# VH-VL binders against Glutamine--fructose-6-phosphate aminotransferase [isomerizing] (glmS), part 1

Every score and structure here is a prediction.

Target 1, 141 residues: Glutamine--fructose-6-phosphate aminotransferase [isomerizing] (glmS), of Sulfurisphaera tokodaii (f9vpa4r286to426)
Amino acid sequence: VIEEIKNAERVIVIGAGTSYHAGLYFSIELNRLGINSLPVIASEYYNVRSKKGDLVFAISQSGETIDVLQGIRMMRNSGAKIISLTNVIESAIARESDYKIYMRAGPEIGVAATKTFTTQLASILFILSVLKKENLKKMEK
Below, numbering starts at 1 at the first letter of every chain, in headers, positions and changes, except where a header shows other numbers; antibody chains aren't numbered by Kabat.
F stands for the ipSAE by ESMFold2-Fast; E and O both for that by ESMFold2, at different seeds; each is averaged over both directions (binder to target, target to binder). V2 = 0.75 x the mean of E and O + 0.25 x the DockQ between their complexes.
[cut] stands for letters that were removed.
The coordinates of atoms that the task and the answers printed are left out; those that the model quotes come from them. Centres of patches stay.

## First folded at step 1 (VH-VL)

Design c01 (framework fv_concizumab)
Fold by ESMFold2-Fast, scan of step 1:
Structure c01 (fold): chain C 141 residues (1-141), chain A 122 residues (1-122), chain B 112 residues (1-112)
Amino acid sequence: as target 1 above (141 residues)
Amino acid sequence: EVQLVESGGGLVKPGGSLRLSCAASGFTFSDYYMSWVRQTPEKRLEWVATISSSGSTIYYADSVQGRFTISRDNAKNSLYLQMNSLRAEDTAVYYCARDLYDFWSGYYLDYWGQGTTVTVSS
Amino acid sequence: DIVMTQTPLSLSVTPGQPASISCKSSQSLLHSDGKTYLNWYLQKPGQSPQLLIYEVSNRFSGVPDRFSGSGSGTDFTLKISRVEAEDVGVYYCMQSIQLPLTFGGGTKVEIK
């Protein structure tokens, strides 16, 4: 999945609510790494035109968020590959994804942050750390 | 139980070629980066090459660049190292090792095979 | 390339006594993700290297608690609180923050 992210023409990051905000952070960091990325609020998935070469990174704690599920179905039909970040094994979103990442408990950001956001951010930070390490290794061989 | 079994080593003259194989079992091979690491007769460990889980990203040590080719066949759970233009300093025990697990693990070589011996001499 | 310097070259230890091995890197092994990518391996006689400790201080599965790792930045230590016969072998530190992966020269631990 790290290779899929590195090789994508564009990484569309789709999520709803707090998942969207975690996705927005991810998308911004991907662009800083030179990876073309577009954050998408799940409820507005129908405004996005996807194609072959696109990779969709779908974030949904329950794996059942209807707008996320509808979005990935539409984008998959347009030729995009789907990666899911979910907390529920064999949820609808996970089941319909090409690649699946299951959330794990991360460090607490603070009492005001939800556990959901914390685990999503922890997973995203881990993925980013691997991508940054890959970039460093590529540059220095 | 994670197992890695190397084969293909042997005695070869300088300028010769050998192909090493590593058979993996006990885990989902296609989820992992894989590496070759060699151990010299003096017991120094030297990283040789790394290949990503999909096979699309490959890295080589400067000393083997242009001479060695790492590849994998995920359908067969196998890792390969094609060694060309062998030199006396390539004499070593060659280990295959499991590396980065894309999502959850830090980058390190957690399981190693038993090794296969390559001797380059005239 | 990151150079890993390991001391001492060898240790001869009376059974039950402690042992300490030092590893120094030519640059910091702390990554921006907050992790320090320093690992320790043991190669027992006639066997392949096996992972003992990853990311400075985390014991790998099945590794006894008599093994402990510590350190930060460029200076790292592996300690064995009570050396046993099965601990004989060559210990290697390894950095995995960047390619090429580089190893220390090894420390041979023997029983007196």
Scores: ipSAE 0.000, ipTM 0.505, lowest interface PAE 14.6, mean pLDDT 82

Design c02 (framework fv_concizumab)
Fold by ESMFold2-Fast, scan of step 1:
Structure c02 (fold): chain C 141 residues (1-141), chain A 124 residues (1-124), chain B 112 residues (1-112)
Amino acid sequence: as target 1 above (141 residues)
Amino acid sequence: EVQLVESGGGLVKPGGSLRLSCAASGFTFSSYAMSWVRQTPEKRLEWVATISSGGSYTYFPDSVQGRFTISRDNAKNSLYLQMNSLRAEDTAVYYCARGSYYDSSGYLDAFDIWGQGTTVTVSS
Amino acid sequence: DIVMTQTPLSLSVTPGQPASISCKSSQSLLHSDGKTYLNWYLQKPGQSPQLLIYEVSNRFSGVPDRFSGSGSGTDFTLKISRVEAEDVGVYYCMQGIHLPYTFGGGTKVEIK
């Protein structure tokens, strides 16, 4: 999944609600690493012009978020590859993704929305840590 | 203890402006979308505005679009509603409410916590 | 906009007897994720609205089990199995599936 992110011409990060905010953070950090990234709120998916060479990183706790699902379908039809970050195996979004990353669920926090954001950030931070290590390997001596 | 406390209501003339505030405590404010819901004198509930957890996205019904602005200051745990070009029909008790979201990310897509309300009266 | 219609407008209930409130939506509230985004709120006299039930049938934290919600598509019901004095107030249904969010007109529940 790391190699796909590194080799993408552009990484489109799509999500709704708290997933969008986790995605926004991810997109900003990808740009800091020299990876061209565009954060997209799922309800605005139809405003995105995707093409071959694009990679879509879709974030959805349930894997059933309709705007995310519609967005990935549209972008896949335009030639993009799809990576999903979800918590539900066999969900619609996971099934329609080329690559699947399942969230690492922690202890209950008492409110579902807070738990969702924290779990998504943990997964994103792990991905970023691997990308930063890969980026270090490419540095000139 | 989770609390939302509104302030800023008052009497204004048609065409006037008013700014409402909501102070949040007892939860991680920056993790939640926040909304304003008003109750008319006839006791109808009307959704007025929603702002995303980070403040980047705002949503309004047609009746207030272009006249009202919702904003937040996550460092101060505060939510605001700037109301411009007020009309008699905007007379209501305005409630600060926590939520909602469109997706299945674990939110209820509901207003789960409500403040005590602040009264706005628009009359000549 | 989705129109939410509640019946009756008001009802008077003898303590300990059941009560039933109907909510009808102008279009289906079933989402493609398989969930139906229909919520119920209670506003007690002099108080703010409070969430009772979300997604048709799920009781919110702290809500007594004498409250139950049911229904599908466009037809929904809130039932109170044994009405108590503290249940007096106005009940509102709400759809959370499409913007703008819309509420029913309310049903006032009083004790006889």
Scores: ipSAE 0.000, ipTM 0.503, lowest interface PAE 16.1, mean pLDDT 81

Design c03 (framework fv_concizumab)
Fold by ESMFold2-Fast, scan of step 1:
Structure c03 (fold): chain C 141 residues (1-141), chain A 122 residues (1-122), chain B 112 residues (1-112)
Amino acid sequence: as target 1 above (141 residues)
Amino acid sequence: EVQLVESGGGLVKPGGSLRLSCAASGFTFSSYSMSWVRQTPEKRLEWVATISSSGSYIYFPDSVQGRFTISRDNAKNSLYLQMNSLRAEDTAVYYCARDYSSGWYLGYFDYWGQGTTVTVSS
Amino acid sequence: DIVMTQTPLSLSVTPGQPASISCKSSQSLLYSDGKTYLNWYLQKPGQSPQLLIYEVSNRFSGVPDRFSGSGSGTDFTLKISRVEAEDVGVYYCMQSIQLPRTFGGGTKVEIK
């Protein structure tokens, strides 16, 4: 998963609601590491032009968010590879992804979910920590 | 053209069972969450059940929890509501609705079926 | 449960005149994503409910410009700038920020 992120020409981070905000943070941090990244609100997927060499990082707690699912299908058809970050094994989004990361998300809370954002952010922070360590290795000559 | 057609309604006695069906066409059924919403004789709208696009997530309000089961068959573009232990307060017109949501329930119902009537009476 | 309260219960409007419907929620419908999950539906006589406005102010496909939604937090308004005969029916607001999803009691719009 890490090697796919490092080798992508561009990482498109797509999500809806709270997942979009987690994705926005991820995209900003990827750009700081020198990885070209574009955050996308899932409902606006149709405005995105993707191509071979692009990697889509799709964030969806349920793995069934319609706009995220439609977005990854469109981008896959344009040649992009898909990574999903979801809570649900074998959800629609996970099944249609080339690579899958499962969150350490607890049960659904039933209120506007601060905990969902925290769990997504924890997963993202772990990925970023690995990428930062890889970046440090490149400085060792 | 999005179409949702409900069937299976009828008259049943309290404690009885009914199975409602919804036939979907005009869109990729497997890509959408689906819901059942009922309208009481007093014209109040009540959300009854939601099922995710894959069928993995299912939600009910307390009033029907344990009595109703929602399911789907994506190969047949069909949605179902199995209603057991029916009560007088379950009397309503039951609508199948396409659920356009981000995550599990943040969204709206963009298309509704014509409805099927369920009457629970002795 | 979030309680949705609509006023008025009914409204009689002369064709071409404006109409306004209020919807109040028992708690804020603003989610952490910056969106407010308040929707409006119309049920015309003898028909199923149909989506008019989603997420406070977005008109659904095919909905005429005379319909507009506004509001924030707990107070929301649906406005019809020039009521036409085809606009008669019962209008419902709905929240979808929390389970169970809940609807307002409805506002009946009639032509005088």
Scores: ipSAE 0.000, ipTM 0.507, lowest interface PAE 17.1, mean pLDDT 83

Design c04 (framework fv_concizumab)
Fold by ESMFold2-Fast, scan of step 1:
Structure c04 (fold): chain C 141 residues (1-141), chain A 121 residues (1-121), chain B 112 residues (1-112)
Amino acid sequence: as target 1 above (141 residues)
Amino acid sequence: EVQLVESGGGLVKPGGSLRLSCAASGFTFSNYAMSWVRQTPEKRLEWVATISGSGGSTYFPDSVQGRFTISRDNAKNSLYLQMNSLRAEDTAVYYCAREGIVGATSWFDPWGQGTTVTVSS
Amino acid sequence: DIVMTQTPLSLSVTPGQPASISCKSSQSLLHSDGKTYLNWYLQKPGQSPQLLIYKVSNRFSGVPDRFSGSGSGTDFTLKISRVEAEDVGVYYCMQSTQFPYTFGGGTKVEIK
């Protein structure tokens, strides 16, 4: 997964609602690491043109969000590779992704939406920590 | 078996209104963008409207923009076309068609049987 | 709007002979994603249009291999290697590279 993110010409991060906000944070941090990234709200997927070399990072708690599913199908058809971050094993979005990352249930904090955001953010922070270590290694090389 | 069945066509005066319906079966309706395409008496095909699977996005050519509205009810597997301020040039057979993904993979399959709209005085 | 021009308007073919239909667009149909969204439909007498070819050269499910599509940019061709009686009808090209989607004027194919 990490190698796919590092080697992508552009990382398109797509999500809806709370998942979009987790994705927006991820996209901002990727750009700070020198990785070209575009955050996309799922309902606006049709405004995005993807190509070979692009990587789509799709965030959907249920793995069944229709706009996210339509977006990844369109972008996959254009040659992009798909990574999904979902909570449901073998959901529609997970099944149609080249790479799958499953969120684990963390301690419950407040309402369902808050718990979902926290779990997504934990996964994103882990990925970012690995990317930052890889960048440091390359700089010292 | 994937099936689309249109209804609601008829004879209407210029300036009048009609609402067309399309009943879908045999596939997960909400996963597909849906479109209306009309065929004029001279047999020209004209794209009329497209709606995304969620219903969140709609598209029209200039010729019907502001007069026609496309909508869907995913719970009922139904697609609608509300046609207002009808003109003689809107006389056509109207087809409901399933569209894959708006933009990158757009093509129509299947097409319904069509419903005839005649605008005359 | 992209204008689609089909030639000829009609053609009469002896059974078993080949047929060729041309479709030209007023501007390139190459999308920014590197793909070309040019589709072909057949409308048999008394029937609704049916998809034959999508994205220039891909035969739709169940379409016989005697049908082939080719082309790039602004020039596209649909070929039928040996025309059969069931191939009679009107053929339409369509671009879905950009909104509004537009169709060619149609080419009527009939048997001599």
Scores: ipSAE 0.000, ipTM 0.525, lowest interface PAE 14.1, mean pLDDT 82

Design c05 (framework fv_concizumab)
Fold by ESMFold2-Fast, scan of step 1:
Structure c05 (fold): chain C 141 residues (1-141), chain A 126 residues (1-126), chain B 112 residues (1-112)
Amino acid sequence: as target 1 above (141 residues)
Amino acid sequence: EVQLVESGGGLVKPGGSLRLSCAASGFTFSDYYMSWVRQTPEKRLEWVATISSSGSYTYFPDSVQGRFTISRDNAKNSLYLQMNSLRAEDTAVYYCARDVYYGSGSPYYYYGMDVWGQGTTVTVSS
Amino acid sequence: DIVMTQTPLSLSVTPGQPASISCKSSQSLLHSDGKTYLNWYLQKPGQSPQLLIYEVSNRFSGVPDRFSGSGSGTDFTLKISRVEAEDVGVYYCMQSIQLPLTFGGGTKVEIK
């Protein structure tokens, strides 16, 4: 997943409600790391033109948010790869994603840390921490 | 033909370490989540670890969390399980398994494992 | 963790006769997507487990139609309409709705 984010021509971050706000923070931080990123409100997915080389990061706690599901389907049809961040294993959104991150079962978000990190923001902060460490290693080389 | 071949099993003392390997062939290894599942002497099946296709995300049950690590080398079509602080209860046949995946453009399904290796035996005994 | 309980522990069946295996989960396996994440595996003697049925009732590729799965919520059944010699082995149910993935204790099917 980290290598897919690092190598994407553009990372489209799609979510609804509070998931959108978590995604907006993620998108801003990706741009600060030199990764081209566009935050998208799920209900407005039809206004986004996606293409091969794009990576879609879809955030939905239930994994069943209809606007997010429709958005990723449209973007996949245009050639984009899909990463999902959800709480529910095998939810519709997770099943239709090329890569899946589960908040209940991630590295520091999963089984070992279920009572400490259970939010979308915690998952995003973890991903960002790995990306920032990778960026520092690249600068050292 | 799709094949998974495990190696690295053996006899080890409590507190010891062992590294299992799984060599994959006949499919695009880098497209699949991969898992390790063990079978105890009593014939119970226990899921041990799963790793994402890129290697970025790993999953473990509480019983092995902090003691086992799963990794992969997509360039070599190889999967690994590093087992530390081994206990008698870790005695089992360890299977390398490929998670179900129905290709690009179709919903990815995690129904469990569709292809399993022949297994490698790990015995933890004093 | 979701606990999976299988009954019976073993079955001795005359060839051509039916067999039935029960699997019960400690929690519902029905997801909000409308699907139920219950799978069945068969381990033949000396072999690795193989996938038989996924999502309660769907036969995996190459699985004969004499195998059928049914059930909902927490109660599931695997039926073999006419047991053949090649069906001997240990059958396991498995839930994949949440981590950790958990298996039933197994049901051994033998020919009389």
Scores: ipSAE 0.000, ipTM 0.508, lowest interface PAE 16.2, mean pLDDT 81

Design c06 (framework fv_concizumab)
Fold by ESMFold2-Fast, scan of step 1:
Structure c06 (fold): chain C 141 residues (1-141), chain A 122 residues (1-122), chain B 112 residues (1-112)
Amino acid sequence: as target 1 above (141 residues)
Amino acid sequence: EVQLVESGGGLVKPGGSLRLSCAASGFTFSSYWMSWVRQTPEKRLEWVATISGSGGSTYFPDSVQGRFTISRDNAKNSLYLQMNSLRAEDTAVYYCARTEYYDILTGPFDYWGQGTTVTVSS
Amino acid sequence: DIVMTQTPLSLSVTPGQPASISCKSSQSLLDSDGKTYLNWYLQKPGQSPQLLIYEVSSRFSGVPDRFSGSGSGTDFTLKISRVEAEDVGVYYCMQSIQLPYTFGGGTKVEIK
């Protein structure tokens, strides 16, 4: 999944409610790493024009969020690749994604006792940590 | 029909190693988190390991952390448990179980295999 | 770790009579999503454990309606309205709100 993110012409991060806010943080950090990223609130997916070369990172705890599902279908039809970050295996969103990441909570934050946003942030922070380490290694030429 | 069949159990000496296998059928294996749960001779149930559908995330209790490794081969519909540095207290029947999530690791173990016996003794 | 305590250790029931099993957790099993993650399993003699109830009160597929779960917070109960011969076995409660997953010690149900 790291290579897909690094090679994308643009990473569209789509989510609803608290998932959107986790996605907004991710998008901002991707732009700081030099990766072109656009955060999209799921209910406004119809305002987004996607194309080949775009990668959609869809965040939905239930994997059944209607606006997220409609958004990824529209963007997939325009040629984008889809990565999902969800908590439910075999959910509609996971099934319709090219790549799937299932949420995980670290031992220090607890599994089921954490809020959706906290678990999504843990996954996003891990992805960002790998991207930042890759970036740092390039500087150690 | 969901089926899980364990194999690889046996008698092993303390400090030894053993690898358990679980053959899955009747469902889309790669879509499900899988777990190992053991039952001691005293009949206590103890969770041992969990692995995500892709194999990218693994979880263990402190009692086996660093000694046991869980892995899967989705092309072969197979789950594995590599057990190293075995101790007498690892003696148990080991069950392969499917862990379906409709929330964050909060789903029950919904289907279990028949179990395979591991005895750690000199 | 969350400690799960079951009572009684065993009980003998006349066929057709009700049975009740208690499970207590060392901390609340209520999650921020409003759900309570307590599950019940039955292990019949010579068989693997099988899921009976999940999320306190939801019956798993194929489980007869004579089985019911109830409770909240830290105190939970599994009831069998009329015990039948095929209900003999060891019942276990399990919390799935936090890792490590933990089980109760089991309650053996026997027919008189």
Scores: ipSAE 0.000, ipTM 0.512, lowest interface PAE 13.9, mean pLDDT 82

Design c07 (framework fv_concizumab)
Fold by ESMFold2-Fast, scan of step 1:
Structure c07 (fold): chain C 141 residues (1-141), chain A 121 residues (1-121), chain B 112 residues (1-112)
Amino acid sequence: as target 1 above (141 residues)
Amino acid sequence: EVQLVESGGGLVKPGGSLRLSCAASGFTFSDYAMSWVRQTPEKRLEWVATISSSGSTIYFPDSVQGRFTISRDNAKNSLYLQMNSLRAEDTAVYYCARDHSYGYEWYFDLWGQGTTVTVSS
Amino acid sequence: DIVMTQTPLSLSVTPGQPASISCKSSQSLLHSDGRTYLNWYLQKPGQSPQLLIYEVSNRFSGVPDRFSGSGSGTDFTLKISRVEAEDVGVYYCMQALQTPLTFGGGTKVEIK
C-alpha cells in the first residue's frame, strides 16, 4: 500500500462529510511530501477525470457511502487503482477496492462525528509516518 | 541495549500531582506507540494510557480521563505521564511499555522496571 | 468494559509436568478484521511483566516452544508442555479488542 501511494502519478482522496475533512488533511500532507494529491468531496466525484496512473484513496467509515462507491467505480473504470479506508470488512467499498485498510471504531460500531474523525486521522497519521520514514531513507542514500 | 527506564515516582498526598518520565534507549523511539500500565498492591494490572508514535492520538480509560495526561518528546526519546488529583486508588507501580505492533494490535513487547507511586496522607 | 477471568488462581506443578491456564472474556475477542486480540504475559518474581504470546497463538521472539496459546471467541488457554524452574511467576491474559484494555486477575505458577 505504501509503494502504491509513493509511485502514483496522482492520489485522489475522496470522502463525504467528516471523512472528506480527514481526506483533505491527508491530501495536504501528501503534497508537502512531494506526492501530487487532489481532495474530492464524494458528492462531486463526477467533476473528476481520472486515468491510468492515478490512485484513489477512498475514506468511508461504513464502507457503504453511495457517492464514494459511485466515485470509485467511475475512477476504476478509467484506469485508477483503489485503496479504501473503511471500518467494515467486505463492505461494498472494501470489496471493490484493490487495497483495503480497516480503521478501528472502538467498543461500539456506530457513527459519531468526533470519534470517526479521530479514528480516520489516526490511520492517516500512521500512513504519513511510514511515508516520511521512506523519504528519510531516500535522503540518506 | 534496548530498554525503558522510569522515574518520578514517590509519596504524594491525596489531591496532589506527580509527573512520571520514561527514558527509551536502544531503538527508534519515534517508531512506536507507547503506554503506561500500572500494577496495584494487590498485583492487578491496569492499563493507564497510550500515545501514538507521533503523539497526535491518545487513549485513556474513564478512571483517569481528565486527571492524567500522556505526552512524549521524540527528540529526547522520552515519554511522560502527568498525574493530577491523585487518589488512594492510584497507588501502584507504574510501568512504561512499548507497543510493538503497527496499528491496533496492542501488545507490549518491552516493559521498564517500574516506578512506585504511593498516595497517602 | 470487557471483563477477563483467569482460572485457576494458582498452580503448583511438579517439575517437568504440563500446566494449563484458562482465560475467559465477557464477550468475543474476534474483531471484524478476522483477528482475535488476546495476549499473554508472564511476570517473574521481582521482575517486570514480559510478553509471551500475542493474538492467541503467536509466540513472541525468544519464547520457548513449550509455551503455546489456543482458543477462540471467549475461551482461551495457555499451555506449558513441560514446566521448568524459570517458568515460576504470575501469568496474565489481556484483551486488546477495545479500550479500555483489560487484564485477567493472574494465575500464579509455582514448582512443587
Scores: ipSAE 0.000, ipTM 0.501, lowest interface PAE 18.3, mean pLDDT 81

Design c08 (framework fv_concizumab)
Fold by ESMFold2-Fast, scan of step 1:
Structure c08 (fold): chain C 141 residues (1-141), chain A 124 residues (1-124), chain B 112 residues (1-112)
Amino acid sequence: as target 1 above (141 residues)
Amino acid sequence: EVQLVESGGGLVKPGGSLRLSCAASGFTFSSYGMSWVRQTPEKRLEWVATISSSGSYIYFPDSVQGRFTISRDNAKNSLYLQMNSLRAEDTAVYYCARVRYSSSWDYYYGMDVWGQGTTVTVSS
Amino acid sequence: DIVMTQTPLSLSVTPGQPASISCKSSQSLLHSDGKTYLNWYLQKPGQSPQLLIYEVSNRFSGVPDRFSGSGSGTDFTLKISRVEAEDVGVYYCMQSIHLPYTFGGGTKVEIK
C-alpha cells in the first residue's frame, strides 16, 4: 500500500461527511511530504478527471457509501488504482478496490462521529508515520 | 424510476407477530442503507429501524429494541421487518425508506425515497 | 433523544401569500464536519412523506425554488414564498445527526 502511495503521480482522497475531513487531513499531509494529493468530496466525484498514474484513496466507514462507490468506479475506468479504508470486510467498496485497509472499529450508535473520525485518523496517522520514516531514510542516504 | 413497495401489514392481536416486506427497484439496492419509519394514527412520525447497505449494522430505538428485527436480502432487493410481541402502540402505517448516503457512521443524510406504506393494526 | 419542536401546529394561507414554519431542536444539529443535518419533509393528503430540503437549505431534486430552508444550530425555518394549492399538506422537520432520528410534530398547511 505504502509503495503505491509513494509511486503515485497523484493521490486522490475521496470521502463523504467525517470521512472527507479525515481525507482532507491526509491529503494536506501527503502534500507536505511532496506527494501530489487532491481531496475530493464524494458527492462531487463527477467534477474530477482522473487518469493512469493516479491513485484513489477511498475512505468509507461502511464501505458502501454510494457517491464514494460511484467515484471509484469512474476513476478506475479512467485508469486509476484504488485503495480503500473501511471497517467492513468484503463491503462493496472493498470488493472493488485494488488494495484494502480495514480499521477494525465496531459501531457505537451513541457517538456523534467523534469515534469514526478518531479511528480513521489513527489509520491515516499510521500510514503517514511509515511514509515519514521512508522519507527520512531517503534524505539520510 | 426508484420505487419501494411495502407489504405484509394487517390486523393482529396484542402479543402477536407480523413480518413486513419492502421490494426495491430502480436503484442499486445493495449500495444504500434502509430504514423503517412508522406513522401513528395521530400522524406522528417515528423512526423504527435502520440497517446498513451490507446488513452488518443494525439500529433500533429503545421502544422496539428486542421485539423487532430488521434484515435485508440484497440478492432479492428486499428489506424486512419482523415484529414480535406487538402492542396497541405499534398500530401505525409502516414505511420503508432509503437512506440518502448510507454508512455505519454517516446516516446523517436522512431518507430521500419513501414507499407508499403498509398498515399494521394491533387490536383485540 | 433530541426533541424537535415545530410551530405553528397549523397554518391557513391565502393562495399566493408566503408561509413560514419554525423548527427548534433541543441540541445543536451541527456536525464536526461543518454541516448541519436538518431535513424537511412534506406529506400531501393521502401520500407518503417526500423529501423537500436536506442539510438545512438544499432543495431535493424536483423541489420548486419557492421552497427555501434556513437556520443554524438549534433554530430552523422553512419558507414558501408563494403558497400554491399543491403545497397543502403536513410539513415535518427531522434531525439525522444522532440516532434515534427524531421528527417534529408536524405543521399542517391549508388554503383559506
Scores: ipSAE 0.000, ipTM 0.506, lowest interface PAE 16.5, mean pLDDT 81

Design c09 (framework fv_concizumab)
Fold by ESMFold2-Fast, scan of step 1:
Structure c09 (fold): chain C 141 residues (1-141), chain A 123 residues (1-123), chain B 112 residues (1-112)
Amino acid sequence: as target 1 above (141 residues)
Amino acid sequence: EVQLVESGGGLVKPGGSLRLSCAASGFTFSTYAMSWVRQTPEKRLEWVATISGSGSYTYFPDSVQGRFTISRDNAKNSLYLQMNSLRAEDTAVYYCARGPITIFGVEYYFDYWGQGTTVTVSS
Amino acid sequence: DIVMTQTPLSLSVTPGQPASISCKSSQSLLHSDGKTYLNWYLQKPGQSPQLLIYEVSNRFSGVPDRFSGSGSGTDFTLKISRVEAEDVGVYYCMQSIQLPWTFGGGTKVEIK
């Protein structure tokens, strides 16, 4: 998954609600690493024109968010590759993705919504840590 | 430079209401969870409320649940605490604080605090 | 709720001497993610609290290396190797593993 992200011409990060905010953070950090990235609110997927060379990073806790599903289908039909970050194995979004990442456990803070937010961001941070390590290795060469 | 500036504190009678505001600058406000933490006259620190970056999730301890509401206006870089049915034990200095849950690093701590605004609940 | 207990309540230190503050939690602060959610704050006289150390032993930006945090499970220590005048204030530990997030009662550090 890391190689796909590094080699993408553009990384489109799509999500709804709090997943969009996690995606916005991811997109900002990708741009800081020199990876061209565009954050997209799922409900506005129809405003995005994707093509071969694009990589879509779809964030959905349930893996069943309808606007994310519609966005993935549209962008895949335009030739983009799809990576999903979900919590539910074999959910609709995961099944329709070329690559799948499942959310990691975060700290127990007593409420379901906070726990969901934490695990989602923990996964993004892990991906970013690997990308930053790869970036440092490239600079040392 | 991260700055948080509180306002809205004052003297109020038991059962009354107050709305506190916090003006944030120096960072991308919408990407951080924001909190209110109070300090009692006895100098005890008590977490009061937290709101996620998007505003979709809010959290409170039992002591203020149902009486306090936290909200934010990301377009104005502003955080609010609506306090209803105030009690003598709500007397404290109220601090606006960044975190503990953030989009930048999934960090469970308060990294920057405002100067505080004093709320006194007395007859 | 997790109860945080700090000792001592206060300590008076000769400048340049070390200081040690203890913090105990009523249950383990180690999460299954491998992190321990224990933080330290300093409130200088007339000022707001400021973050000193997060997740047991990590110094926040700009915090001098004379400050060190250690511990595991339920027992934690904050050490100042050489207390300076600017270190005067009240130190608070905080757990952030479980809601509600809770603080210790504070330890006042002053110069003799």
Scores: ipSAE 0.000, ipTM 0.513, lowest interface PAE 15.1, mean pLDDT 82

